# Miniprotein binders against tRNA-specific 2-thiouridylase MnmA (mnmA), part 28

Target 1, 344 residues: tRNA-specific 2-thiouridylase MnmA (mnmA), of Desulfotalea psychrophila (q6aiz6)
Amino acid sequence: MIKNITGIAMSGGVDSTATAILQKQKGPVLGFFMKLNQPDYETQRDRVSQIAQKLDIKLEIIDLTEEFQEYVLKYFSASYFKGLTPNPCIICNKEIKFGLFQQAILRQGVERIATGHYAQIHKTAAGYQLHKGVDPHKDQSYFLSRLSQEQLAHSIFPLGGMHKGAIYDLVEAHGFHDFRGTESQDVCFLEQDNVVDFLEQTAEFSASSGNIVMNDGKILGKHKGLHRYTVGQRRGLGISYPVPLYVINLDVKNNNVIVGENEQLFHKTMAISDIHWISQPEREDLLHASVHIRSTHKGAQASVILKENNRASVIFDEPQRAITPGQFATIYKDTQVLGSGVIL
Below, E stands for the ipSAE of ESMFold2; O stands for the ipSAE of OpenDDE; V2 stands for 0.75 times the mean of E and O plus 0.25 times the DockQ between their complexes.

## First folded at step 17 (miniprotein)

Design w5 (from h3 with Y57E; at its last look DockQ between E and O 0.89; V2 from the best seeds 0.85)
Fold by ESMFold2, look of step 17:
Structure w5 (fold): chain B 344 residues (1-344), chain A 99 residues (1-99)
Amino acid sequence: as target 1 above (344 residues)
Amino acid sequence: SEELEKKIEELMRLLYEILRELRKEYGDPRAVKEVAELIFELIRLIEKLKKTGDPEELKELLEILKKILEILKELGLEELAKEIAEAIKEFRELLEKLK
């Protein structure tokens, strides 16, 4: 029985290493490394193994490559080919990292799993709350907005109350000096963040040429597939025009990339679907909250009109740039994550 | 036109005033939700109307305003209802000019 042992999600980075150090100081630990579709898996595996050995932590590898392909990669590819821009990290957190990975660890008798996420879990009389990490430049709460109460109950985020500088100091004090200057990849399964290259290598690749048009139907050029474009994109259009143009919409019905000037990217409204609430809102009709339309968004105050079937209509106090269908809108009250939905 | 744009700006300011009042809760969540959703629909229509100037879209705007007016009265928001009624009058006059 491995009761009262803390599981550590180890990935070979500074944050997971700091997490392992902190948790080992508190009691017995077991390390777990998740095999996915990482482009440099063998290098990452070797690095994680070396770190675990240096810390005297037993490491187990859990192979979830097939499940990652079925739950995350299929979603990612299908979204792009439907003219949507997905967020694979949110789905990976929900279905893989805190889903199947967490479940596999719990089945071994481990009660809680610590990860190196910059976010805070607060237990209250009403349940578990998810809050922003204290370091505003490292906060990852946006990516955890789909977690369930059960997933939060089994999770520990030791870094949530810390700043990144203190994390580097901690690992250096324990003999790890190679982490300063290391880089994080935006999407864990992409080589050099090349979305188009990845999509065109999938077994489900199917794209057709179409037109690049203005809103009035004026044809400015041709495209090689809708999957090559996202709302707000300026580069890679391959068209000639006197002023800068941006992708303002992807017209799947007509297979057109619709372009326009920067001003056409600003909107006061959006609709969201498939809302998941970590914490139920206080009202059933509407609320005024900070809404983040992507992970790098600084948040904008909005009226959120609650509708049936986990839908909402959102009216921003000020226009927002490049609201992108397929991304997630995460709803905050102060530092607390209330939930998130898919932008329509 | 320039006159249409000015009236749209005044209406937008009024719509946000209504949203701020709805945050205070006026009893019936279904009525609050309904008028807020009509405001959402109207803001989207206004963005389209500013680009096109289409009289059909102006007619649709008037129909939404009439629905908003009735619900504001049901919620007891009489001063805001008066302002919506004035907006309806002004946009009705603009629609007559476009015929």
Scores: ipSAE 0.818, ipTM 0.939, lowest interface PAE 0.7, mean pLDDT 89
Fold by OpenDDE base, look of step 17:
Formats: C-alpha cells, sequence, structure tokens
Structure w5 (fold): chain B 344 residues (1-344), chain A 99 residues (1-99)
C-alpha cells in the first residue's frame, strides 16, 4: 500500500477542483477521471487534464463506459418503460463512482478517495455515519444514501463542512476564475439531450400511444407513450380542461396516463422497499423521522413502520405532493442519513 | 355525506394521536408494529373511501378499527381504546343509515 496517498475524483467542475486543492495541501494525491457515456467526453477530458496539469497532479483515466451502460443506463431506460421514475445518480454513486471506480483506485494502493460531494462522514464506535453537508442548498447526502460502510470508510468529503461561496473563493485564490455561473446538470449523460429523446433512441424502445383519462374513466386525449410522463407533470399533456390537470398516476397495465387536480397529488402514506441502512435504526418497530421523497424535497416528518424484507410503511404527519414510484425515499434523523428505500 | 366526512376527519385526528403515543411508549414492539400497520392500512382505506363513498369500504374500516381496539387494550392504552370503541359505534350507526 502506498501509505498517505489520497485519490482525487476529478470531473473538471468547481467542486472536484476545490477538493483537489484541499487534499493536495494535506499530502500526496493522485488524480482520477472516469470515462463514461458523457456526450462531451473529449471536452471534459481536456478540461480535467488542464486542471490536473495546473495543480501538478498526475491524472489517470479509468474507463467504465460498459459498466455505466449496464448498471445505470439500462436501469434508467427500463424504469421509465415500467412507468417508474428512476434516480440514476443514486445508482451511479453506489455502483460506479463509489463502486467500481473506487475499487479500481484502491487496487492501485490508494487508501481513500476524495470527492467534491457536499456531505459529511462521521466515524463512530458503531461505524461510519453519513450526515448532511452544512450548506443546505448544496447538500448531496440524499444521493449518497445507498453507500455501504466499506464505501464510506474509503471516502473523504472535504467540502461537507463548507459553503458554496467559500468554494469559489478557494478556487479563485488558486487561479481558477471561470467556475462562477457554471452548474452541474442533474443527469450527466443528458447534457444535450432531453430524457424523452434519449429513451426513444434506445434499442428497448417500444412504447405505444394510449389514453389520458380521469379517475372516473373519462378520456381527455391521447398520450405518446408512458415514458414521456411522470407523477406531478403538468406540461406536455395536450389537453384542455377548465382547471389545471396533473399526472396523478401511470397505469401501465391499461397503458393510461391518469390525470387529476392538484389536490389529488397529495397523500399521507407510501410504501417503500429495498431499504438500505447506512445506520441501523434504534427501534425495530416504529421510527419518527424526516423522510425525503426526492432529491429536491426538504423532508417531511413521518412515522416509519419497519417491516420484514427491507420494507417499510410510511405515514406522513402532513400530506405530501407527488409521491412518485421508482424514486428513492431517504430517511433522516436530524442531519444523519439512516438509510433509503425505493418508493412503490 | 357531510356526516361521513366529519366522522372521517375526527377518526384521522384520533389515529394520529395514537401514532404519537406509540412513538412515546416502548411497549411490545410486535404489538406496536401491528397496530401501526393497521393504522397505515386504515389511512389508505380512508383516502379511497373519501373518493368512492362505498359502503363495503366502510365495513372494512370497521373491521380494521376492531383490530386496532384489541391491540390498544393489549398495550394498556385504555383511553385511546375507549375513543376507538366510540368511533366504531358511530361508524356502525352511520353504516346502518346508509343501508
Amino acid sequence: as target 1 above (344 residues)
Amino acid sequence: SEELEKKIEELMRLLYEILRELRKEYGDPRAVKEVAELIFELIRLIEKLKKTGDPEELKELLEILKKILEILKELGLEELAKEIAEAIKEFRELLEKLK
């Protein structure tokens, strides 16, 4: 083992650049860049190479294109075709970034990898805890909610205790002035393409037109395939109605898009499955926790009823809008991520 | 009906009160889990019932309430059990009016 070397996950963004700067100040580093299915790979590679050169960091490229397609892109496409709304970033973090990519780095004798994620790892006697980043607008702990104890043990999040403003100041102090106003996109492989166009270009595309219907069965129009719609969607319905209508459900069996008024989007209950625990809950029966139903959700207080086979029933204190099958529910105790499950 | 809606609202408040107590009291975890799951099922049923007004769903509601009642007694939550018993009576009376 090359003792005291930290691997840096470099992407060419401000956060990874700041991470590289901070870790280089602490000791020897090696840079790593993932080749995936990025539409602008060559441009991104060149950017990362320039940053690495400026920082005097040796850069290695790890090609995970095939693995990304297998673990992330297939999941993404298959989910939409099943009437589910995926979260590819959570899967990518689990399987690729902190999975195969981390493993490849560790095999080179590196002890830990540093990434530009806004989250915190606390080492305790009971294991590693994942906590929210201190910047509530940049917190990325939701996307890390599927990481194992081993993955956390080999990870460093230097930015977890910092605010975005301080990150810009840091990189500018080191001669990087072009990062302000640049934001990372939610889906890295769709920078130039929308979700619909990407899905329709897949070999698995076989979606058919069907009916847009009310709960009473009244047909209001035709949809162009279920993959074009998600719960809570208002745009692109192509229907006229006296009040605003939203997608309230996708009926895959009948190939229907079910629409309704805004009030019909609110529910007090949901079920979750395939729960992964970062930290085991204190109770085996009933938890009171903050539950986030999507990455942009602020969290809602809920009773979480623990079930067998990594399942739970969730009762919210207040009705929640647009609970979406296929999304991840992340369970928090204060700033601590307890775990996450898939919304059914 | 307006009467049904009012009774459902009162029941919902009671169910959340039960959940709050279940969070505080560390009784038999199995019993706590069981009654909490019944409450979950009941809330889902209520959400359907508000839309359909189906008397058969109201019958199902009564059956779930009876199960909740028995578990609350086992847990020693006597005051909440009394409130559930009263709710059962009220919904039974309403069901008879809808026949």
Scores: ipSAE 0.860, ipTM 0.952, lowest interface PAE 0.5, mean pLDDT 92
ESMFold2 (binder alone), look of step 17: mean pLDDT 79; pTM 0.788

Design w6 (from h3 with E10R; at its last look DockQ between E and O 0.93; V2 from the best seeds 0.85)
Fold by ESMFold2, look of step 17:
Structure w6 (fold): chain B 344 residues (1-344), chain A 99 residues (1-99)
Amino acid sequence: as target 1 above (344 residues)
Amino acid sequence: SEELEKKIERLMRLLYEILRELRKEYGDPRAVKEVAELIFELIRLIEKLKKTGDPEYLKELLEILKKILEILKELGLEELAKEIAEAIKEFRELLEKLK
C-alpha cells in the first residue's frame, strides 16, 4: 500500500475547513498555514490550529512574511508609478499562494496541495484546463487566471463542483457550527485600504495631494494621492456637482484625478498586455471569446486580436463600463479560462 | 450633425460585419490580424471624431478605410470591399463639404 500525502491550505474559514474534511476522507493529509502580513495573524493562527486539532490534522506554519512584503512593495509601487489600479488577489494567487507557498509545501515531500477555491481543474491530453466553479455566486476562476501548467498540476480544488450551501452543511455535520453567516477568512486580505496603508508606511513611497479636475481642466476639489482612487469610483471624492461624477482617469503626469459623467466610462475597445495563456488559442490571429474586465464583471463577448509580445487588442460587441488600467482581463471560452492579460 | 452620425452608424455596422467574417478562417492569418487591428484603430478614431467633431479625424478615417479596402481585396472579401469603397466615397464627399 503506497501512501500519497495531500497538503491542505488551511486559513480558518469555512471553505478551507471543508477542503480539509473532504481530503482527509480520501487519504493522508498535512495541513499548512501561510504566515504573511495578516493584521490578525495570531487570532487566525489559533483558529486554524483549533480546526486542525479537531480534525486530527498535523499543521505546519510556513513563514513568507519577508517574501510577501517584497512582492507587495514591487508590484503596488510599480502600479502606482504608472497610474494603474492593481489587482492584489490575482497576483497573490500566482506568486504567493500557488508560487512560494506551494513550492515550500512540495519541498516537504507533499505531492499535491488542495485549496478551498471554487474552480475546476480538468486534465486533458493537451494539458491542464482551468474551468469556472459550478456555483456561479462563488466562482473564483477569475483570480486563478495567471496560474501556470505546473501550478495547476500540483493543485486540487475539491470545492469546484459544489455549491456553497452544501459546504456549510458539510462542516456543520463535522461539528463546525459557527461559520454560517460569517465573513469567509479564506479570501485574500489584500484589500485596497490595506495596500494603501502599507505603501504609506514605507519610507520610499511618496505621494502628494493634487487636483480633482474635469476633462476641460476645471478644478472641482483636491485628492489625497492618486493611489487612493480607481477608475469608476464615485464615493470618496469630496466634491459637489449637479450630477454624479466618477473617476475617469488617473493622470500621473499632472497629478490629477480626472472625473466625468457616467457616460464617459463606456468604451468598445481595450488593449491588454502581458498575456498569460493557461490554454493556447487554436488560432494565432483572432479569437471570439467572453472577456471579464474585473472579478465582478458578468463577461462580455469580444473579438480578441492577437499581437506579438503577449499583447492583444480587444473589440467588445457592446460598450463596457469602467475599463480599468492595471486590472486583469480574463479570457473565457464557455466555462474554460484561456488566460488573462493586464489592461492598458 | 445628423448626417455624420448616420454615416458613422452605418460604418460601425459594416465594421462589425467584417469582424464576423474574419472569425471564419480566411487564408493568411497575417492579413486577418492586419485588417482586424485597423478596425480596432478605426473604432477608436470614430470615438474621437464623435467627441470633438474635428474634421481632421475624417482625414485619418479615410486613410484607415483605404488600408482596410486593400486587405479585404487580398482576402477575397469582394462584397465587403465594395461596401468599404462606398463608405470611402461618402466620407470623402463629407470632408470636401467641409473644405
Scores: ipSAE 0.783, ipTM 0.932, lowest interface PAE 0.9, mean pLDDT 88
Fold by OpenDDE base, look of step 17:
Structure w6 (fold): chain B 344 residues (1-344), chain A 99 residues (1-99)
Amino acid sequence: as target 1 above (344 residues)
Amino acid sequence: SEELEKKIERLMRLLYEILRELRKEYGDPRAVKEVAELIFELIRLIEKLKKTGDPEYLKELLEILKKILEILKELGLEELAKEIAEAIKEFRELLEKLK
């Protein structure tokens, strides 16, 4: 092992640049950039190279294009075609960024990888805990909710204790003045507006037109394939109705988009499966926790009934809007991420 | 019916009260889990009942309430058990009126 070297995941963004600066101040670093078949790969590569050069960091490129296609893009496409709404970022973090990419870095004798994620790792006697970043607007702990203890052991999040404003000030103090206003919140590999186009270009595309229906079976129109619709969606339905209608559910069996009023989007219960625990809960029966049903959800208080085979039944204290099959539910105790499961 | 809606609202409040009590350290974790799961099933059933108005769901509701009642007794939650017993009577009477 090359003692005392930290690997830096460099992406050309402000957060990764700040991470590189902070870690370089602490000791020797090596820079790493992932090739994932980004649409603008050459531009990104050149940007990262310039940043690395300015910081006097040796940069290595790790090509994970094929692995990204297999683990992330295939999951993404297959989910939509099954009437599920995927979270590719959480899968990418688990399988690629903190998976194969981290492993490739560690094989070079680096002990840990630093990333620009807004989250905190607390080492305890019982293991590593994942906590929210201190900036509530930038917290990314939700996207890290599938990481293993081993992955956490080899990770550093220098920005987890900082606010976004302080990050800009830091990089500007080091001569990087072009980051303000350039941040994209898009899916890590696709612009949100290109999801439909991407799906329709896949080899597996076989979606067919079907009916848009009310809960009573009344047909209101035709849809252009289930992959174009998500629970809670209002736009692009092409129907006229006296009150606003939303996608309530996707009926894959009958190839129907079920629509209804806003009130029909609210539910007090959900089931989750394939739970991964970062931290084992203290109780084996019933938890009271904050549950986030999507990345942008503020969290809702709930009773979580632990079941066999990494399943749980969730009862919310208050009804939640647009609970979406395929999304991840992340379970929190205060700032601590306990774990996450897939919403059924 | 307005009567059914009022009864359901009262039942929902009671179920959440039970959940709040179950969060406290009580007796057998298996019993706690079982009654909590029954409450989960019951809440989902109530949502279906509200949507469809089908009396068959009311029959199922009564069966779940009976199971909840027995577990609450086993857990020593006597006051909550009494409240569930009263709810069973109320819904049984309503079901008889709908026949």
Scores: ipSAE 0.858, ipTM 0.953, lowest interface PAE 0.5, mean pLDDT 92
ESMFold2 (binder alone), look of step 17: mean pLDDT 80; pTM 0.795

## First folded at step 19 (miniprotein)

Design y1 (from u2 with E34Q K51R; at its last look DockQ between E and O 0.97; V2 from the best seeds 0.87)
Fold by ESMFold2, look of step 19:
Structure y1 (fold): chain B 344 residues (1-344), chain A 99 residues (1-99)
Amino acid sequence: as target 1 above (344 residues)
Amino acid sequence: SEELEKKIEELMRLLYEILRELRKYLGDPRAVKQVAELIFELIRLIEKLKRTGDPEYLKELLEILKKILEILKELGIEELAKEIAEAIKEFRELLEKLK
């Protein structure tokens, strides 16, 4: 029988390895590994190659180092210049992993690409839906909330219906005993500290020191550049005060880090822009949905007021802590991802 | 003040009740959006009032409430319109006390 070849995104971790095992059982596969600006690229490449050989999977390396650097520099420099806290994993998924990487894989004659993400794709008459993974502790649907219909159409998430424990059992049954109890090889190298270090090394990036102030203007110390601070942060301020203080706001105009007590971090409202809908809302005016303001957020019920030009005003049923401009708000209806927008 | 805090709490409860009614309302999406956005602005204004204590925000609060009242009447949501009208009277009285 003539069967479609499935591409496997291999990264050297337990999830990508389990994905490769599951898909090879179903038909012919080709493995693909993405070269970016990984700090331990050679070690990761060698591990992926070893896994591919053990599974008898032909492996191709796709070098996207230049494209990744361009996107990181452009996106993060622009975000930090505006006092925003960017989200690298969401942008990398949209533009690199499911963008340029997926496109390169499709050109190899592959119809669909499987990745080790804990999320579900449901095909309906109206199009593709993105849903939470069934393991609530591993769900990654938040990070996939910018994907297009075309990107979803070419994607397979075999782990979406599974729990993490079953994944370890699966890979161990196939001779991989070194994942349990060790650090994940799927660790995100796009940690904010790594991006900040990268930006500071370029001659084009410049950040000025400034003041750490209270809302009333009282100066408590100096900061080392707005890009080093995030709303909700307590550590690394280098100030002394009788009660704990947190970053409340980044004031670009005056080059100030504004600090205050924890209670000042709670808000019932936020505005979002640049909304991308995976699934269009049923109403054009107002919806009630679960909104996640960051990947670790448990989600909160909110009224979402739909506005022109892909904007929305959000009213939470309960106050939310540390709503952070530049991060993404992801809008869910039950398990379904409707879309996401940038927090203003 | 303690009286102001209690009236704000009552108003907040009313605003969320209006939002729940708007979620069930199937007519005139433009008016629904207008009221919901005014509620969004009012909640933000209340947060500023609580943070600063500046009574100028009471004047802005009254102006937004009057706009909400007019649209609720347009939508035929009469019981909640009556409650907003009462809230307007209460906050107007509070503003007069500050004079």
Scores: ipSAE 0.816, ipTM 0.941, lowest interface PAE 0.7, mean pLDDT 88
Fold by OpenDDE base, look of step 19:
Structure y1 (fold): chain B 344 residues (1-344), chain A 99 residues (1-99)
Amino acid sequence: as target 1 above (344 residues)
Amino acid sequence: SEELEKKIEELMRLLYEILRELRKYLGDPRAVKQVAELIFELIRLIEKLKRTGDPEYLKELLEILKKILEILKELGIEELAKEIAEAIKEFRELLEKLK
């Protein structure tokens, strides 16, 4: 093992650049860039290379294109075709970024990988805890909710204790002035975030037209495949109604998009499965926790009833809007990520 | 029915009170889970009832409440058990009126 070298996950963004700067100040570093299915891979590669050169960091490119296709893209497409809304970033972090990519870096004798994620790792006697970043607007702990103890053990999040403003100041102090106003894409492998076009280009695409219906069975129109619709969606329905209608459910069995009024989007209950625990709950029966039902959700207080086979029933204190099957529910105790499950 | 809506609201408050008490309960975790799961089912049932207005759901509601009552008695949560028993009575009376 090359002692004391930190691997830097470099993406060409402000956060990874700041991470590189901060870690280089602490000791020797090696830069790593992932080749995936980025539409603009060459442009990204060149940008990362320039940043690495400016920082005097040796850069290695790790090609994970096939693995990304297998673990992330297939999951993404298959989920939509099942009437589920996936979270590819959570899967990518688990399987690729902190999975195969981290493993490849560690095999080179690097002890840990540093990333620009806004989250915190606390080492305790009981293991590694994952906590929210201190910047509530930039917290990315939700996306890291599937990481193992081993993955956490080999990870560093230098930005977890910083606010985004300080990150810009830091990189600007080091001569990087072009990051302000640049936002990352929601989904890194999509051109212009067009999910529909991506899905329809997949080999597995076989979606059929069906009915848009109310709960009473009234047909309001036709849809062009369930993959085009997500719970809570209002736009693109192509229907006329006296009040705003939203997608409230996808009925895969009958190939129906069920629509309703905004009030019908609110529920006090949900079920989750395939729970992964970063930290084991203190109780085995009933938890009181903050539950985030999507990446942009602020969290809601809930009773979490722990069940066998990594399942749980969740009762929210207040009704939650647009609980979406296929999304991840992340369970928090204060700032600590306990774990996450798939919403059913 | 305004009466039904009021009773449902009262029941919902009671169910959440039970959940709060269960969170504090340090006894049999299996029993806690059972009650909590029944409450989960009951809340879902109430949501269906509100949406459909089908009185058949009231019958199911009563059956779940009876199960909750029995477990609360076993757990020694006497005050809340009494409130559940009263709720059962009230919903039974309401169901008879809706026939």
Scores: ipSAE 0.866, ipTM 0.954, lowest interface PAE 0.5, mean pLDDT 93
ESMFold2 (binder alone), look of step 19: mean pLDDT 83; pTM 0.838

Design y2 (from u2 with E34Q K51R Y57E; at its last look DockQ between E and O 0.93; V2 from the best seeds 0.86)
Fold by ESMFold2, look of step 19:
Structure y2 (fold): chain B 344 residues (1-344), chain A 99 residues (1-99)
Amino acid sequence: as target 1 above (344 residues)
Amino acid sequence: SEELEKKIEELMRLLYEILRELRKYLGDPRAVKQVAELIFELIRLIEKLKRTGDPEELKELLEILKKILEILKELGIEELAKEIAEAIKEFRELLEKLK
């Protein structure tokens, strides 16, 4: 009767538009747009609708507002109360985009979902592997490091083997001439500032001011809530001191932001927990791998000591700056994402 | 002190050499994990020792080195075990100077 249908995650940006074009050339498609608590929802919806109409793609809206609201309050509030810096994009990909959204799309009889992520999925005899996108400046594999085998099995990343310039050429060839030279329209709603503002508007969220101190206890100023600060931060401290100072630690017990000089941010070791493996490492004891401690990190060679209960101890070959509890350490072997864990 | 910092630098180079040998070693993964974790603990202790210079932390460093030595001997990694034994002697002498 009907061929298997590919779902397209459409967001109104150039990457999702290119994805829709590419997948429609290969077979029947159905477009999907996710409704969350986006501040510009109606504008984004209208833009996505116009793109879908131009491409002759039926567009469906999946409303996840309630689920997103409950999840955001639970995850981010709990993280901030513990003095942790959460990673909204990694969690959104795992729980929302490739979780609830993907599941809702598949329940409509869609075979798989294509998204505009710059990463590669390779099927092997041992399972699905996640690899870096070929464009090193657009690679998003770090943000996908929590995906399960089931989530990867139902996913297609058509842009993973392409460079951003080729994406602009593709959409222009199909009548979309207004993307080049404009600000990106694919900005994630879950970015740090958006989440903090959202949490502060919620009646359940409460944060208290406190002191900005040095390790010796010297008070340099006041902070506006621990949740507004991250390890390694220099800007927005509102203090005066003869040398530049950086956030070294968030002290929940005393409600203090601890600051110090740049050299205090460098460490050779870290511990990680709650490791999720996309691909199991070949050894059970010790790996030498590239570890990324945040999305903008270049990656650093490290010895990764595998421990029980999905934990690891990490020893970097060279000191790393601003290792941040609550963020994710993603473990790579060459271009392959092996997995990720939560920095302690 | 300056002497302590020099010995710590020498020890750090040795610890990374041990890690490189453990990555090549394919037998007894439980013992490999144990030595590697002791090295992890030792590097963290070295950070504290460099800040404090506390003789109690130097004593703890010696205890960890003894455990590393024992396991390296069990793994048959004799050349590095010999170098750890030499480091133990040197740090014990430093501890005596701090009395």
Scores: ipSAE 0.814, ipTM 0.940, lowest interface PAE 0.7, mean pLDDT 88
Fold by OpenDDE base, look of step 19:
Structure y2 (fold): chain B 344 residues (1-344), chain A 99 residues (1-99)
Amino acid sequence: as target 1 above (344 residues)
Amino acid sequence: SEELEKKIEELMRLLYEILRELRKYLGDPRAVKQVAELIFELIRLIEKLKRTGDPEELKELLEILKKILEILKELGIEELAKEIAEAIKEFRELLEKLK
């Protein structure tokens, strides 16, 4: 093991660049870039190469294209075809970025990888804790909610204690002035294509037309496949009604899109499965926690009833809007990420 | 009915009070889970009942409340058990008026 070398996950963005700068100030570094199914791979590669050169960092490219397809893209498409809304970024972080990519870097003799994620790792006697980044608008801890103790042990998040403004100031002080106004896209592999177009190009695509219906069974129109709709969706329904209607549920069994008014999107309860714990809860029965039902959700206070087989029932103190099957529910105690499960 | 809505609102407040007490309870975790799960089921049923207005769902509501009552008594949560018993009485009376 080459002691004291840190691997830097470089993507060409402001956050990874700032991470590279900060870590290089602390000691020797090696840069790593993932080749995935990026539509603009060549452009990204060139950008990363230029940044690495400017920072005098040796850059290695790790090709994980096939693995990304197997672990992330198949999950993504299969979820939509089951009437679920996936979170590919959570899966990618678990299986690719902090999985296969981290392992490949560690095999080269580095002890840890640094990434530009806005989150914090606290080492305790009981293990590694994952906490929110200090910037509430940039916190990415939700996307890291499936990481293992081992993955956390080999990770560094230099930006977790910083605000985005300070990151821009840092990179500009080092001669990088072109990052302002560039926002990261939600899904890295869909930069040029929408979700629908991507899904319809898959070999597994077999979606059929069905009915758009109200809860009372009234037919309002036809849909062109369940994969085109998500809970809470208003646009693209192609129906005329006196009041705004939203997708409230997807009935896969009957191939129906169920629509209703905004009030019908609010629920006090949900069930979750496949819970992964970063930190075990103190109680084995009933947990009071903040639960985030999607990446953009601010969190809601809830009672979490722990069940067998990594399942839980969740009761929110206040009704939550557009609870979406297939999304991840992340469970927090204050700033600490306890774990996450899949919403049923 | 307006009367049913009021009773449901009161029941919901009571259920959340029970959850708050369960969070403080350090006794049998199995019993805590059972009560909490029954409350979960009951809240879901109430949400359904508000949509359907089905009297049969009101019967199911009563059965769940009876189970909650029994476990609360076992846990020694006497004040809330009394309130659940009163709620059961009130909903029974309402069900009889609907028939």
Scores: ipSAE 0.866, ipTM 0.954, lowest interface PAE 0.5, mean pLDDT 93
ESMFold2 (binder alone), look of step 19: mean pLDDT 82; pTM 0.828

